# Ledger of designs, part 14: VH-VL binders against q89xp2

Target 1, 226 residues: q89xp2
Amino acid sequence: MTSPCKHGDRPPGRHDLVFVSPAGWRAMLDARDDLAADSLLARWPKMRWPTIRRRALPHEATGVALGLPLPPSAGKKRVALLVEIDHVASVARPPSLQQARAYAPRNWWPTLDRLDGLALRHSVDARVYGSLAWQSLTGLDYVTGRSDLDVLFEFRSETDIDRFVADVAAIETSAPMRLDGELMSADGAAVNWREVHGGASELLVKSIERVVLLDRHQFISGATGS
Short names: E, the ipSAE of ESMFold2; O, the ipSAE of OpenDDE; V2, 0.75 times the mean of E and O plus 0.25 times the DockQ between their complexes.

## First folded at step 1 (VH-VL)

Design z09 (framework fv_zimberelimab)
Fold by ESMFold2-Fast, scan of step 1:
Structure z09 (fold): chain C 226 residues (1-226), chain A 123 residues (1-123), chain B 110 residues (1-110)
Amino acid sequence: as target 1 above (226 residues)
Amino acid sequence: QLQLQESGPGLVKPSETLTLTCTVSGGSISSSDYYWVWIRQPPGKGLEWIGSIDYSGSTYYNPSLKSRVTVSVDTSKNQFSLKLNSVAATDTALYYCARDTYEYGSGSYFDYWGQGTLVTVSS
Amino acid sequence: QSALTQPASVSGSPGQSITISCTGTSSDVGSYNLVSWYQQHPGKAPELMIYEVSKRPSGVSDRFSGSKSGNTASLTISGLQAEDEADYYCSSYAGSNNYVFGGGTKLTVL
């Protein structure tokens, strides 16, 4: 599957996949008339498809805040869910580039292969999220002719972030799609790679718990141990 | 610093199409983190959400307006635009563009707004 | 009529606390807990004061607080000051990537 592990082995991070138990699904559907009426949502637990972690609101502190993206054909792109921690069956990392490749349009393959090679050179763990990830997880049609490739780049302290995002931009110049994504530090803080490359003075840094504005230099130098 | 600026005509005749453009500076519209939004306010009245667009061109419209509204994005110019067809006097309003922070339902608030542009619909 | 119900006006004296309610349905305020509040001074664009029911952006005074119970969200302003005089609007996520606004509340500082 997606290399699942039991919840509690590590806390869920951004874009991590969260599998809800059958009891958790029953509790959610019983509590939410809008979800119970949706035929695709009823199918979700039967197929054992995951959800994704989102940032909890203050009143949700005792639960696990989850999100569920629906395919374009279903119209709904935001479904917010909340479950008891005991209803989390397992947690897995988002699909690797290699895992998602088989579900991607064939003309995306050269870009995926170039990104995989780049990540290895820079000590980056590259994962997919967004449309391609959900298509690979469910077999449903999430990817369209207008879709971006969304990549999560988890960097290490030795990663040269400025060089890495310059190389990502270079790969995008020959790509058949727009390449979007996030740079994520080991502690789970993430920024859009294009904001870093584009020279924005302030970066919107997102974590599971909060959103903050930081100086570009503070994020880059803090992440690299300068 | 992120800044949004509306531009377009101050006066439009009834039955014509209104076109407004929002120019984003100090940040990129090319991000899965955000939706880009049009909101209007008739003089002396409250706010009304018109529609939203994400980085991939996916659009969402107020059901009361969706037959007349088109929102589009031009990432090369860092702009997004509103077209409102068959305008009437009731479409007279200040039109704002705004940024909507999105993350799987945990966002959904308008953190940056343009100054607003007044559009008057009259003969 | 607006989808979310706010009182048309509220008033208070300097130093007092006031509360503005925002009542929706189980399909918006009751379901998603994604309520934001905006302050609008005459001739100015709205400014975000509260997001996600109770969170404040950097730079917003801690005199402003938000809460929610059932289908009703509330904005409370403590230590009321003259510059708080403005129109206040609530907004909620309403499902299917749609948003609704309240009708607005005019706050008068007496």
Scores: ipSAE 0.000, ipTM 0.427, lowest interface PAE 15.5, mean pLDDT 83

Design z10 (framework fv_zimberelimab)
Fold by ESMFold2-Fast, scan of step 1:
Structure z10 (fold): chain C 226 residues (1-226), chain A 122 residues (1-122), chain B 110 residues (1-110)
Amino acid sequence: as target 1 above (226 residues)
Amino acid sequence: QLQLQESGPGLVKPSETLTLTCTVSGGSISSSDYYWVWIRQPPGKGLEWIGSIDYSGSTYYNPSLKSRVTVSVDTSKNQFSLKLNSVAATDTALYYCARVYIEYSGYDFDYWGQGTLVTVSS
Amino acid sequence: QSALTQPASVSGSPGQSITISCTGTSSDVGSYNLVSWYQQHPGKAPELMIYEVSKRPSGVSDRFSGSKSGNTASLTISGLQAEDEADYYCSSYAGSNNYVFGGGTKLTVL
């Protein structure tokens, strides 16, 4: 697991890994024939693999809305799950760059190393999500020749965001893959780093509760002193 | 009944930013069952996927348009938008917005807008 | 050039059957059973004809069928009719929520 978080102390944030209890899995599989018929989903609880937190739809307000990305061999579909809060066993942060490195294609290693160094210089906590994260968590083949490297950058109030995203863009120019990712503030609000870098007068700000369009200055200023 | 409609300028100067908006009617953009997508078609040529956004705001982009494209969503207006930076004559195309249906039995592009022609010219 | 290879044109007479191929790689058509076919009439938006290789949406004639073998998907139109004259595009899932399209095939009915 990445750095585990105790369930009930803090709610899972964006991209956090959610482990469902055996009882929760049994309840879900018993309630849904489509899930029970899927051989990978039947194996998921036995292998103790996580799910991911997603935003709840209006009709899902009383549960914990979760997603489960299937590997390319199973169509790379996202499975929407809903569990009772009592069936959340634990929560963990996404894998660190260091944890995921061993599962990455060798030609990605220089980019991962550059990003790790960049994050240290800017007081940013960098974690992997998406295909590389799921490959490192399950051992299943999620990464393909067309996969992006998806990085979550949790910044602090002292982070010079403009300089940070300019440096991320510079690293991408020499990368063998597209470098996707999000900047996340301490309160869990996230925005795609590319939108912040330039060319976007409004940012799509994503949270567990909703998505909204905000002016760049509103997002950055809200993180400072909040 | 679900309808998608593109809107934006028909003419953009080289090196400027193209901005298009898709308005969704008769359905909600907040549904977890769908991705909302931009696809383009240069005159007399084939279709090219540009990018997708889901209900949570997660974005996915065509690697060949790396660094130039941003897709965003405004759930309060039931709209999603495309921004394409540093346009050139090769970006002249009919631009479509579309919906990709995601379900346990499959997924596909099930609804398309009528398309809007964007010409890059000075 | 498109990521998926289709013949530029195909032609047939009313009542005949025609087949349009769509060739990709092991990283798209070969890896996933997520191939779609679209019909586009001049001046109109594309319409979905086939999804998940061989499935038809409600309202699509059973004269349209799809199949896949290895890295090649095929659309077959049986009992060809004049209104079938259109451009046809294949699409495949390519992983990581990415999609690729073929270059399109113009079907001429005499």
Scores: ipSAE 0.000, ipTM 0.389, lowest interface PAE 12.4, mean pLDDT 81

Design z11 (framework fv_zimberelimab)
Fold by ESMFold2-Fast, scan of step 1:
Structure z11 (fold): chain C 226 residues (1-226), chain A 120 residues (1-120), chain B 110 residues (1-110)
Amino acid sequence: as target 1 above (226 residues)
Amino acid sequence: QLQLQESGPGLVKPSETLTLTCTVSGGSISSSDYYWVWIRQPPGKGLEWIGSIDYSGSTYYNPSLKSRVTVSVDTSKNQFSLKLNSVAATDTALYYCARGWDYEDYFDYWGQGTLVTVSS
Amino acid sequence: QSALTQPASVSGSPGQSITISCTGTSSDVGSYNLVSWYQQHPGKAPELMIYEVSKRPSGVSDRFSGSKSGNTASLTISGLQAEDEADYYCSSYAGSNNYVFGGGTKLTVL
């Protein structure tokens, strides 16, 4: 896993891990009886497990909106959290494919190894998010027989995006799971890799602040520039 | 008051693409607590989940329809849309759009439904 | 393709109680406490009656209750009234942001 960035370095982006201070956890648990009564939530700060950033609701404009993904056994998918900005202790990138491999089902290992090699060849920084990421971060059972493998592909100016997504599609052909994921530019704009591979003329481009439709060529051309 | 309204053609020819739009009024589709859903009901039959899109634009599709379905969102128009490719008579149904509550996984607001008939 | 199994029909008289079952698998109903129930009157959109197995939205009568045991969820309607006559559908979270519905049950109030 990558080292945490200190507060004030880079603000939390898509899929970034946000670590809340002990004071921030106390403030959240004091405000919410439902969270304080939850044994899994009580364990979260003690284990020093992260949260993720989510889009803020209008009433949350003055705080940092966070989500806490829960394992299937919890009976609900996630918990919405809100903290003051000074209670964000650090931010880190999502787990690497190498870290996640140790926590993945064994039949996923060939796919993870192929993706790791592919990313190296294409100058892509590949990281996991979703079920496998949270299983690797917590040791809890997030991955089920229905889970997708969710990969964040951060490309660089030298990346041949069309060739890269074609190679991702080839890997998925023999994978035991659905391979979902996002292509992300240096400025944090992301698009589902399958939409790029499918030749869609308009892409659903996501950022931390908004979702917009952009022409495929516009996104790809912007991705290769400074 | 939150309202969802489906719109699109009432008749589509076999092999063509069905396009439906859901217009959301009285609330924002950019809220992180919600996701937006397409559900259909063939005449005299039960409900079938088609697909969903969350506030971040991530899409999820029924595996039986995955190869033919695309769900998209247009936050500037406060709308989300369904495209179903290569339609057949078995795609004849009432099509509903709905709002999902992400933390407890239920559908709390539904449109009135729009009937789509697939016929030559 | 983990569609949930419901009886096609149930019936009861005013004032009686009826129960509708919803049977899934260990990958949906058995794994998650995320079962919801919907009521559909003829010509209308479905309306949420129960969520998270046993919880009621504001405005839903306490005559409606939900429960779950293993892979089977149940909707119970007590003190049956004529306006309860409708189709009832269960739904469950099925993992990976997927959802499944039951085939529906027609309730007739005799």
Scores: ipSAE 0.006, ipTM 0.448, lowest interface PAE 13.2, mean pLDDT 84

Design z12 (framework fv_zimberelimab; at its last look DockQ between E and O 0.04; V2 from the best seeds 0.00; counts 0 for: pae E 10.4 > 2, placed apart)
Fold by ESMFold2-Fast, scan of step 1:
Structure z12 (fold): chain C 226 residues (1-226), chain A 127 residues (1-127), chain B 110 residues (1-110)
Amino acid sequence: as target 1 above (226 residues)
Amino acid sequence: QLQLQESGPGLVKPSETLTLTCTVSGGSISSSDYYWVWIRQPPGKGLEWIGSIDYSGSTYYNPSLKSRVTVSVDTSKNQFSLKLNSVAATDTALYYCARESGYDYVWGSDYYGMDVWGQGTLVTVSS
Amino acid sequence: QSALTQPASVSGSPGQSITISCTGTSSDVGSYNLVSWYQQHPGKAPELMIYEVSKRPSGVSDRFSGSKSGNTASLTISGLQAEDEADYYCSSYAGSNNYVFGGGTKLTVL
C-alpha cells in the first residue's frame, strides 16, 4: 500500500520535532503507568512540548516511534514513546539559531551571531538541536557548562562545503564551547561537519532510513553537484 | 585510510595495572558520531567487550569488569587508553582497539558497527 | 549481561550455503535491531561483515546476508568459498549502552 503524496509538503528530516495530539498523549499515558507517574512528563502535553522521531524497535512495527530527553536534573533520561500515526498533530523543523539565542548562555551569543552570518553567506539553513534546542523549546535547564553547541547545517547545491567547514572551524577557535553538528543535503543525508573538515577518508552518512559509510569524495562530489 | 594501533607491555605481573594505548591515524577521534572501543580475546576463546569512550570522555564498561577498568581519551593526541587494575592470569588475552558508531539510536545516534580494528596486542599476565 | 549463543562449529562444501545462528534474549537481540557479524581469519583482527541485522558495509560480498527472527539472528553465507573459512562472531546491543558478543563459530570449508 502507498500513502498519498502531498505536493509542496517537505518530508520529515533528521532532528525534526514531532508534536503529539492531546488524544495521543492521553492514550499513551493511560497505557503506561511509568510515564503517568512521572511529574515532568505530565507537563509535556499541557505545555505542548515536542518529541523527536527515533528508529522503531522490533516490537514497534505498527505506530510512530518517538522519544524525548529529560533534563540533567532528572538524570538525562531518554524516554521512548510510541503513538498511532493519527495522533501526530504536526511536524516542525528544529529551532533556528535566532530562536534559540535568547535561551543560550550569554557568552554563546557572539558565536551564534557569527554562525548565523556565516550560514547566510554560504546559502546554508542553520538550526540548533541537542541541549540548547530542548532548553529553548521547554524553558528547562538542559545546557550545562560542559554542553556542546549542536548545529544542523542544511546546505544547498551552490554551497562550497570545504570552505564552509573551514569557516565553521575558524569560528570554533574563539568560541567558549565546542561546536558539534551535521551537514545535511536537501535529500536528508547528514554527516558530522568535523569528519569532513578533519580529513577522514570515509564518512558516516546518516539518513532517516539508514546509515552507511561512504568515501569522502563520493559524498562531497554528490553534495556539490559534481 | 583510518588506522588504529595498540601499544603497551607484552607481559604484566599479577596484581599490577595494565595500561594500553590506541593511536588513531588518518581520521579524527573528536567526532561525536563515534565511540572508541576496547575488546579482548583470550587465547583460543571468543571476543569480550571491555569498554567504550566518546570524544567527551563519556565511558561505558562491561559490568563484569567495571570495578577494574578505566578508559580515557586524549583528543589532542588522537589517542585513547585502557587501564586495567589488579590483573590476574585470566586477563591474559589479545587486546584490540576499534571504532564503533553510536550505542543509543533513540536520538539519531546511528549504529554502523565496529568497522575499523587495530591489529591487536598480546598481553600475558605471568610472574 | 547475557552472552549470545552460537554453535561452536559449522561446515560446508564450496558452492553450498551455510547459516550460523546467534541466540540471545528479549533484552538484547529480541529488543534491538543492532546486531553485527564479524569475520576473523587466524592471526588477524575481526572484520565487520554485517551491521544493523542485515546491512552490508561497502566492499562486503552479497554472498553474506543477515536476518533476525525473535531472539535469534542468523548469518547466511551463500556460494561458499575457501576464503570464507574463519571464525564468525555476532554482537548485539544489550541496553544501557552495553554490548555483548557471541561465543563464536568456526566455519570449515571442506
Scores: ipSAE 0.204, ipTM 0.702, lowest interface PAE 5.3, mean pLDDT 85
Fold by ESMFold2, look of step 2:
Structure z12 (fold): chain C 226 residues (1-226), chain A 127 residues (1-127), chain B 110 residues (1-110)
Amino acid sequence: as target 1 above (226 residues)
Amino acid sequence: QLQLQESGPGLVKPSETLTLTCTVSGGSISSSDYYWVWIRQPPGKGLEWIGSIDYSGSTYYNPSLKSRVTVSVDTSKNQFSLKLNSVAATDTALYYCARESGYDYVWGSDYYGMDVWGQGTLVTVSS
Amino acid sequence: QSALTQPASVSGSPGQSITISCTGTSSDVGSYNLVSWYQQHPGKAPELMIYEVSKRPSGVSDRFSGSKSGNTASLTISGLQAEDEADYYCSSYAGSNNYVFGGGTKLTVL
């Protein structure tokens, strides 16, 4: 069976993990020759590894839109999946920094520790997505010498975002990798931390429903897109 | 591998409408992660962004061209198109279609700018 | 006209490092981390070399690096090689879902 995490009251959004039931996998493999032919992908139901929630395409009006990235050794193929709601076994949050640490290259550990300390000081919930997340979830080699560290920072309304991103930038100056990270507001909308640190007047705000440009003040105050 | 191919006339008369089509193969234009872009390059000059369209049909145009330009998408044919009205000699250029890779908010941070380009098609405006 | 200013040409000898500048305004390069650099050999389509100011696509040599300070972005090519001879264009997000390009820089390897 699945190993769900506490989800809290926040709506599921980008980067959230979705576990598909064995029946759901069987149905997909029976219907799609491309999935059945991929030997690496065939391991997903056996290993009970999750997928990720994605925005539905216009023609995907029914079902739950999911996907998963295959590792670099498989050409970084991104597999798009569509399953019936009944086949969603559970939903979980992305791995925490602490959960992912053991799966990171050792020279990343000081940076991860500093980010974890920073997140604690600001009461920010820090999680990983992208290559390190999938490496921690599967044990497969996703992280390469070219990989970014992708961190999801869930901030609170009281968080001093300007100070937070300045401290992230300071950590990056000594980091062995580029820090790609998103600041996520309580409503699940997210923006790249560099856009905030760089002083952009318009921010590219991403949510599960849409991608929209908002002015800086609208994002910080929690304004909706459109 | 995803590929883009421009098609359309090589010669258009002044005051007429230029129509170009870009065919996407090896992938789908229906992904919300991408913008589909038209760019042109006058002979011996630099690149000029014309406009973009996303999977839903939302369009974005270069302000200097927007009164004359229309970009559209046909998801059933896996194609997107450019119309440029009332062409003049200054519209003579190599026209490229491209994919702008961004908004990879579902899969992680594998974001690229205009990461796939067509080979370009030369359009000459002459009487 | 081009909204971003690049030098018309730069030159360098094999093995040297060269830098190409791309100057915009506070409403584009200065406000957004969406600066890209493209290499274009004669008769070929442009190829993405740098995105998001300093990120390299897979397959692009680490001899290519990008940075910015204020309203100016820079492309640096170290260990210059003959095949680096090409035209180089910067681009930046310019608000309202619009992008602008620089006028291009011709790199000559001596």
Scores: ipSAE 0.005, ipTM 0.444, lowest interface PAE 10.4, mean pLDDT 82
Fold by OpenDDE, look of step 2:
Structure z12 (fold): chain C 226 residues (1-226), chain A 127 residues (1-127), chain B 110 residues (1-110)
Amino acid sequence: as target 1 above (226 residues)
Amino acid sequence: QLQLQESGPGLVKPSETLTLTCTVSGGSISSSDYYWVWIRQPPGKGLEWIGSIDYSGSTYYNPSLKSRVTVSVDTSKNQFSLKLNSVAATDTALYYCARESGYDYVWGSDYYGMDVWGQGTLVTVSS
Amino acid sequence: QSALTQPASVSGSPGQSITISCTGTSSDVGSYNLVSWYQQHPGKAPELMIYEVSKRPSGVSDRFSGSKSGNTASLTISGLQAEDEADYYCSSYAGSNNYVFGGGTKLTVL
């Protein structure tokens, strides 16, 4: 029996890419008559495109909660899926800035490069999600003229969070797009970087388990203890 | 701590435009995690959702008020505003601004409830 | 957009448990696990007590609990206290970034 989950030492967390087995896709689609006729969803397993790990909704059935955003051409429909853990073929992190760069508009490149450099200087692991990520993963058109750049900044105990977000804000001043994203601690808890930069005393902390308001220092301290 | 405060005229004449502003302090209005919401409550009656605006400037309105309502945001002032055109006596109410948590990558828009409210401002429509 | 249906009033004695119902349709309460409950004392702004059907914000007493079955959500207040006397409103996501409120329930503690 093959291991149902190939993702290192922990289950897939929020924002992780989840690749589902063919049998898993069949099971998911068979359980959803409303999705059976969608041609793009039918293509998804054939193309071996991933899903994204999402927080489960309240009282959602047992399983691994997955999300699948369709491109603008398909109405930007967001599909919620559930899969059994045994059908998780593999897990990956979202694409790096470097990986996604080639799929980004050319005028985004300077911003991506600056963010990449910043992340390296601060020992932050920077990944992209949102439209650019899915564009890079699928080759489909996700990025539009109104698209934001969504970046996941996984910070470490040594990261100067305040300085980091200030530098991110500085980069945004010359960026051709809005810069959004989350600061994620090692335990997977994340907050919007703008909220942090704004100096809020309480932060909306999102994890795979819950959404909760936490004291700013509690969040930062928790991250330092990990 | 995040605080919201409504401001505007307490008296508006019929057929005129009601304009209210909500000032946000202790947090950024530009955060993508939140919607900024207007709710009203006629005296002695229940709550009515008026409309919301998100970080991108996208607006969502109560269908019953859509034709008369405009919600806007001023990020430079950390404020968002409500305009209600052609007011009548039935628009007399306590008007609240609130923050709603609700942005998620997968869903784009969720509803986590309005967790922060202003104290409300009474607007009376009278000639 | 029609309001969710709540009883106009409910009452209970201190220490008792009471339940307030909130009935919607298959297009709101029935479709989404996005029901919220608000408490409003006289002359005060509403306060979020429950979100996402059954979750409590920080600082809200565990005496407050929420559930949903079909098109009906319920707020249960256990160990009723005098300070619980207030108006209670349910709300639900109704799709297309719209919400609907209930008509409100006046809770009297006898």
Scores: ipSAE 0.036, ipTM 0.671, lowest interface PAE 2.3, mean pLDDT 90
ESMFold2 (binder alone), look of step 2: mean pLDDT 88; pTM 0.905

Design z13 (framework fv_zimberelimab)
Fold by ESMFold2-Fast, scan of step 1:
Structure z13 (fold): chain C 226 residues (1-226), chain A 120 residues (1-120), chain B 110 residues (1-110)
Amino acid sequence: as target 1 above (226 residues)
Amino acid sequence: QLQLQESGPGLVKPSETLTLTCTVSGGSISSYDYYWVWIRQPPGKGLEWIGSIYYSGDTYYNPSLKSRVTVSVDTSKNQFSLKLNSVAATDTALYYCARVDEYYYGMDVWGQGTLVTVSS
Amino acid sequence: QSALTQPASVSGSPGQSITISCTGTSSDVGGYDYVSWYQQHPGKAPELMIYDVSKRPSGVSDRFSGSKSGNTASLTISGLQAEDEADYYCSSYTSDSTWVFGGGTKLTVL
């Protein structure tokens, strides 16, 4: 379930959904003739569809940097948006695997079911982002025959990370698609699951604003609190 | 369809200023979604980024060229331009203009390129 | 100031797969997911083939795929065809808010 959180509960994390207020959309469309002329963009606030937080570019030091991916039929265009913080109405987590399943190609269902069961066994909160997430959020056709399945795995202190990523790799061997994704600690730091599975001694750990090199043990131990 | 076209002199003398213009057609340069960039390629060599400009006039330059380069935009003419000061023979190259999507930083539309020779 | 490291050349036969590497540092390829790949045929402008490490623009064949591990990005071309013969360049955003290109790789289809 994608549950909105109020602005006081937590800041937006990686892949979190950002809902812009009606006033924010009006201000943005009034300032941008290109967006106002787009019939799909005009529908976006009416349908109450979200945007996604993106990493801010150097010229975007003020405000909240957002992205809005259009479906392939609309040219697979990514719309860059910048809004004032007071125009952020709410923030929600990406769709769960179960929520996204109904919108996925049927040949993806066994993989989604296996990942859901795996996440439950390892105390991982698994969410989708990317094409499948947007298809499930909008009902529009984002997923193509070449799309990856993008999964965010938020692990907990009790999670056996090494066993978890080995099991993810095993599931991918039978998947009809490439399984991409990130492991995320409770504090929002994320790393590609393949990098962890590959046994790298140092990991590139990413947040919304920063990238740092961490020792593998530091990342895993820090996430559990040691 | 969006098209970019470079124009300027094919020959410039050492120590002079090279001026090139990129004309945008089939779309507006006054767009929040895009940066407009200059890239060069010496004959038989690789690509080198020169600089980028946003329609607001904000510029970003290759540090190796920063002291010699100026990029400007003219939204009324749907054009952006490159000025490279104090040119030398090593500035001989095919010069491209291109569009960069500000969200993912891909250079999705390129001009055909214009050859500039720096020679006495 | 050095460009990103690519092999000067790579070759393959029709139907095979080839991979081109692009190696930088944690301040460019390793630090950001802003890696793009460009195809350049002789006498033509470059064309965007991959952006955001692994994503394809509309109209680009699914035979082209991108990936990244640490400081090295890779372009893989499967089902190699004669028309794939071209120069390939990677590029990345850097921690200095600048751009760097790879040295380029000449793909020959034998």
Scores: ipSAE 0.000, ipTM 0.410, lowest interface PAE 16.6, mean pLDDT 83

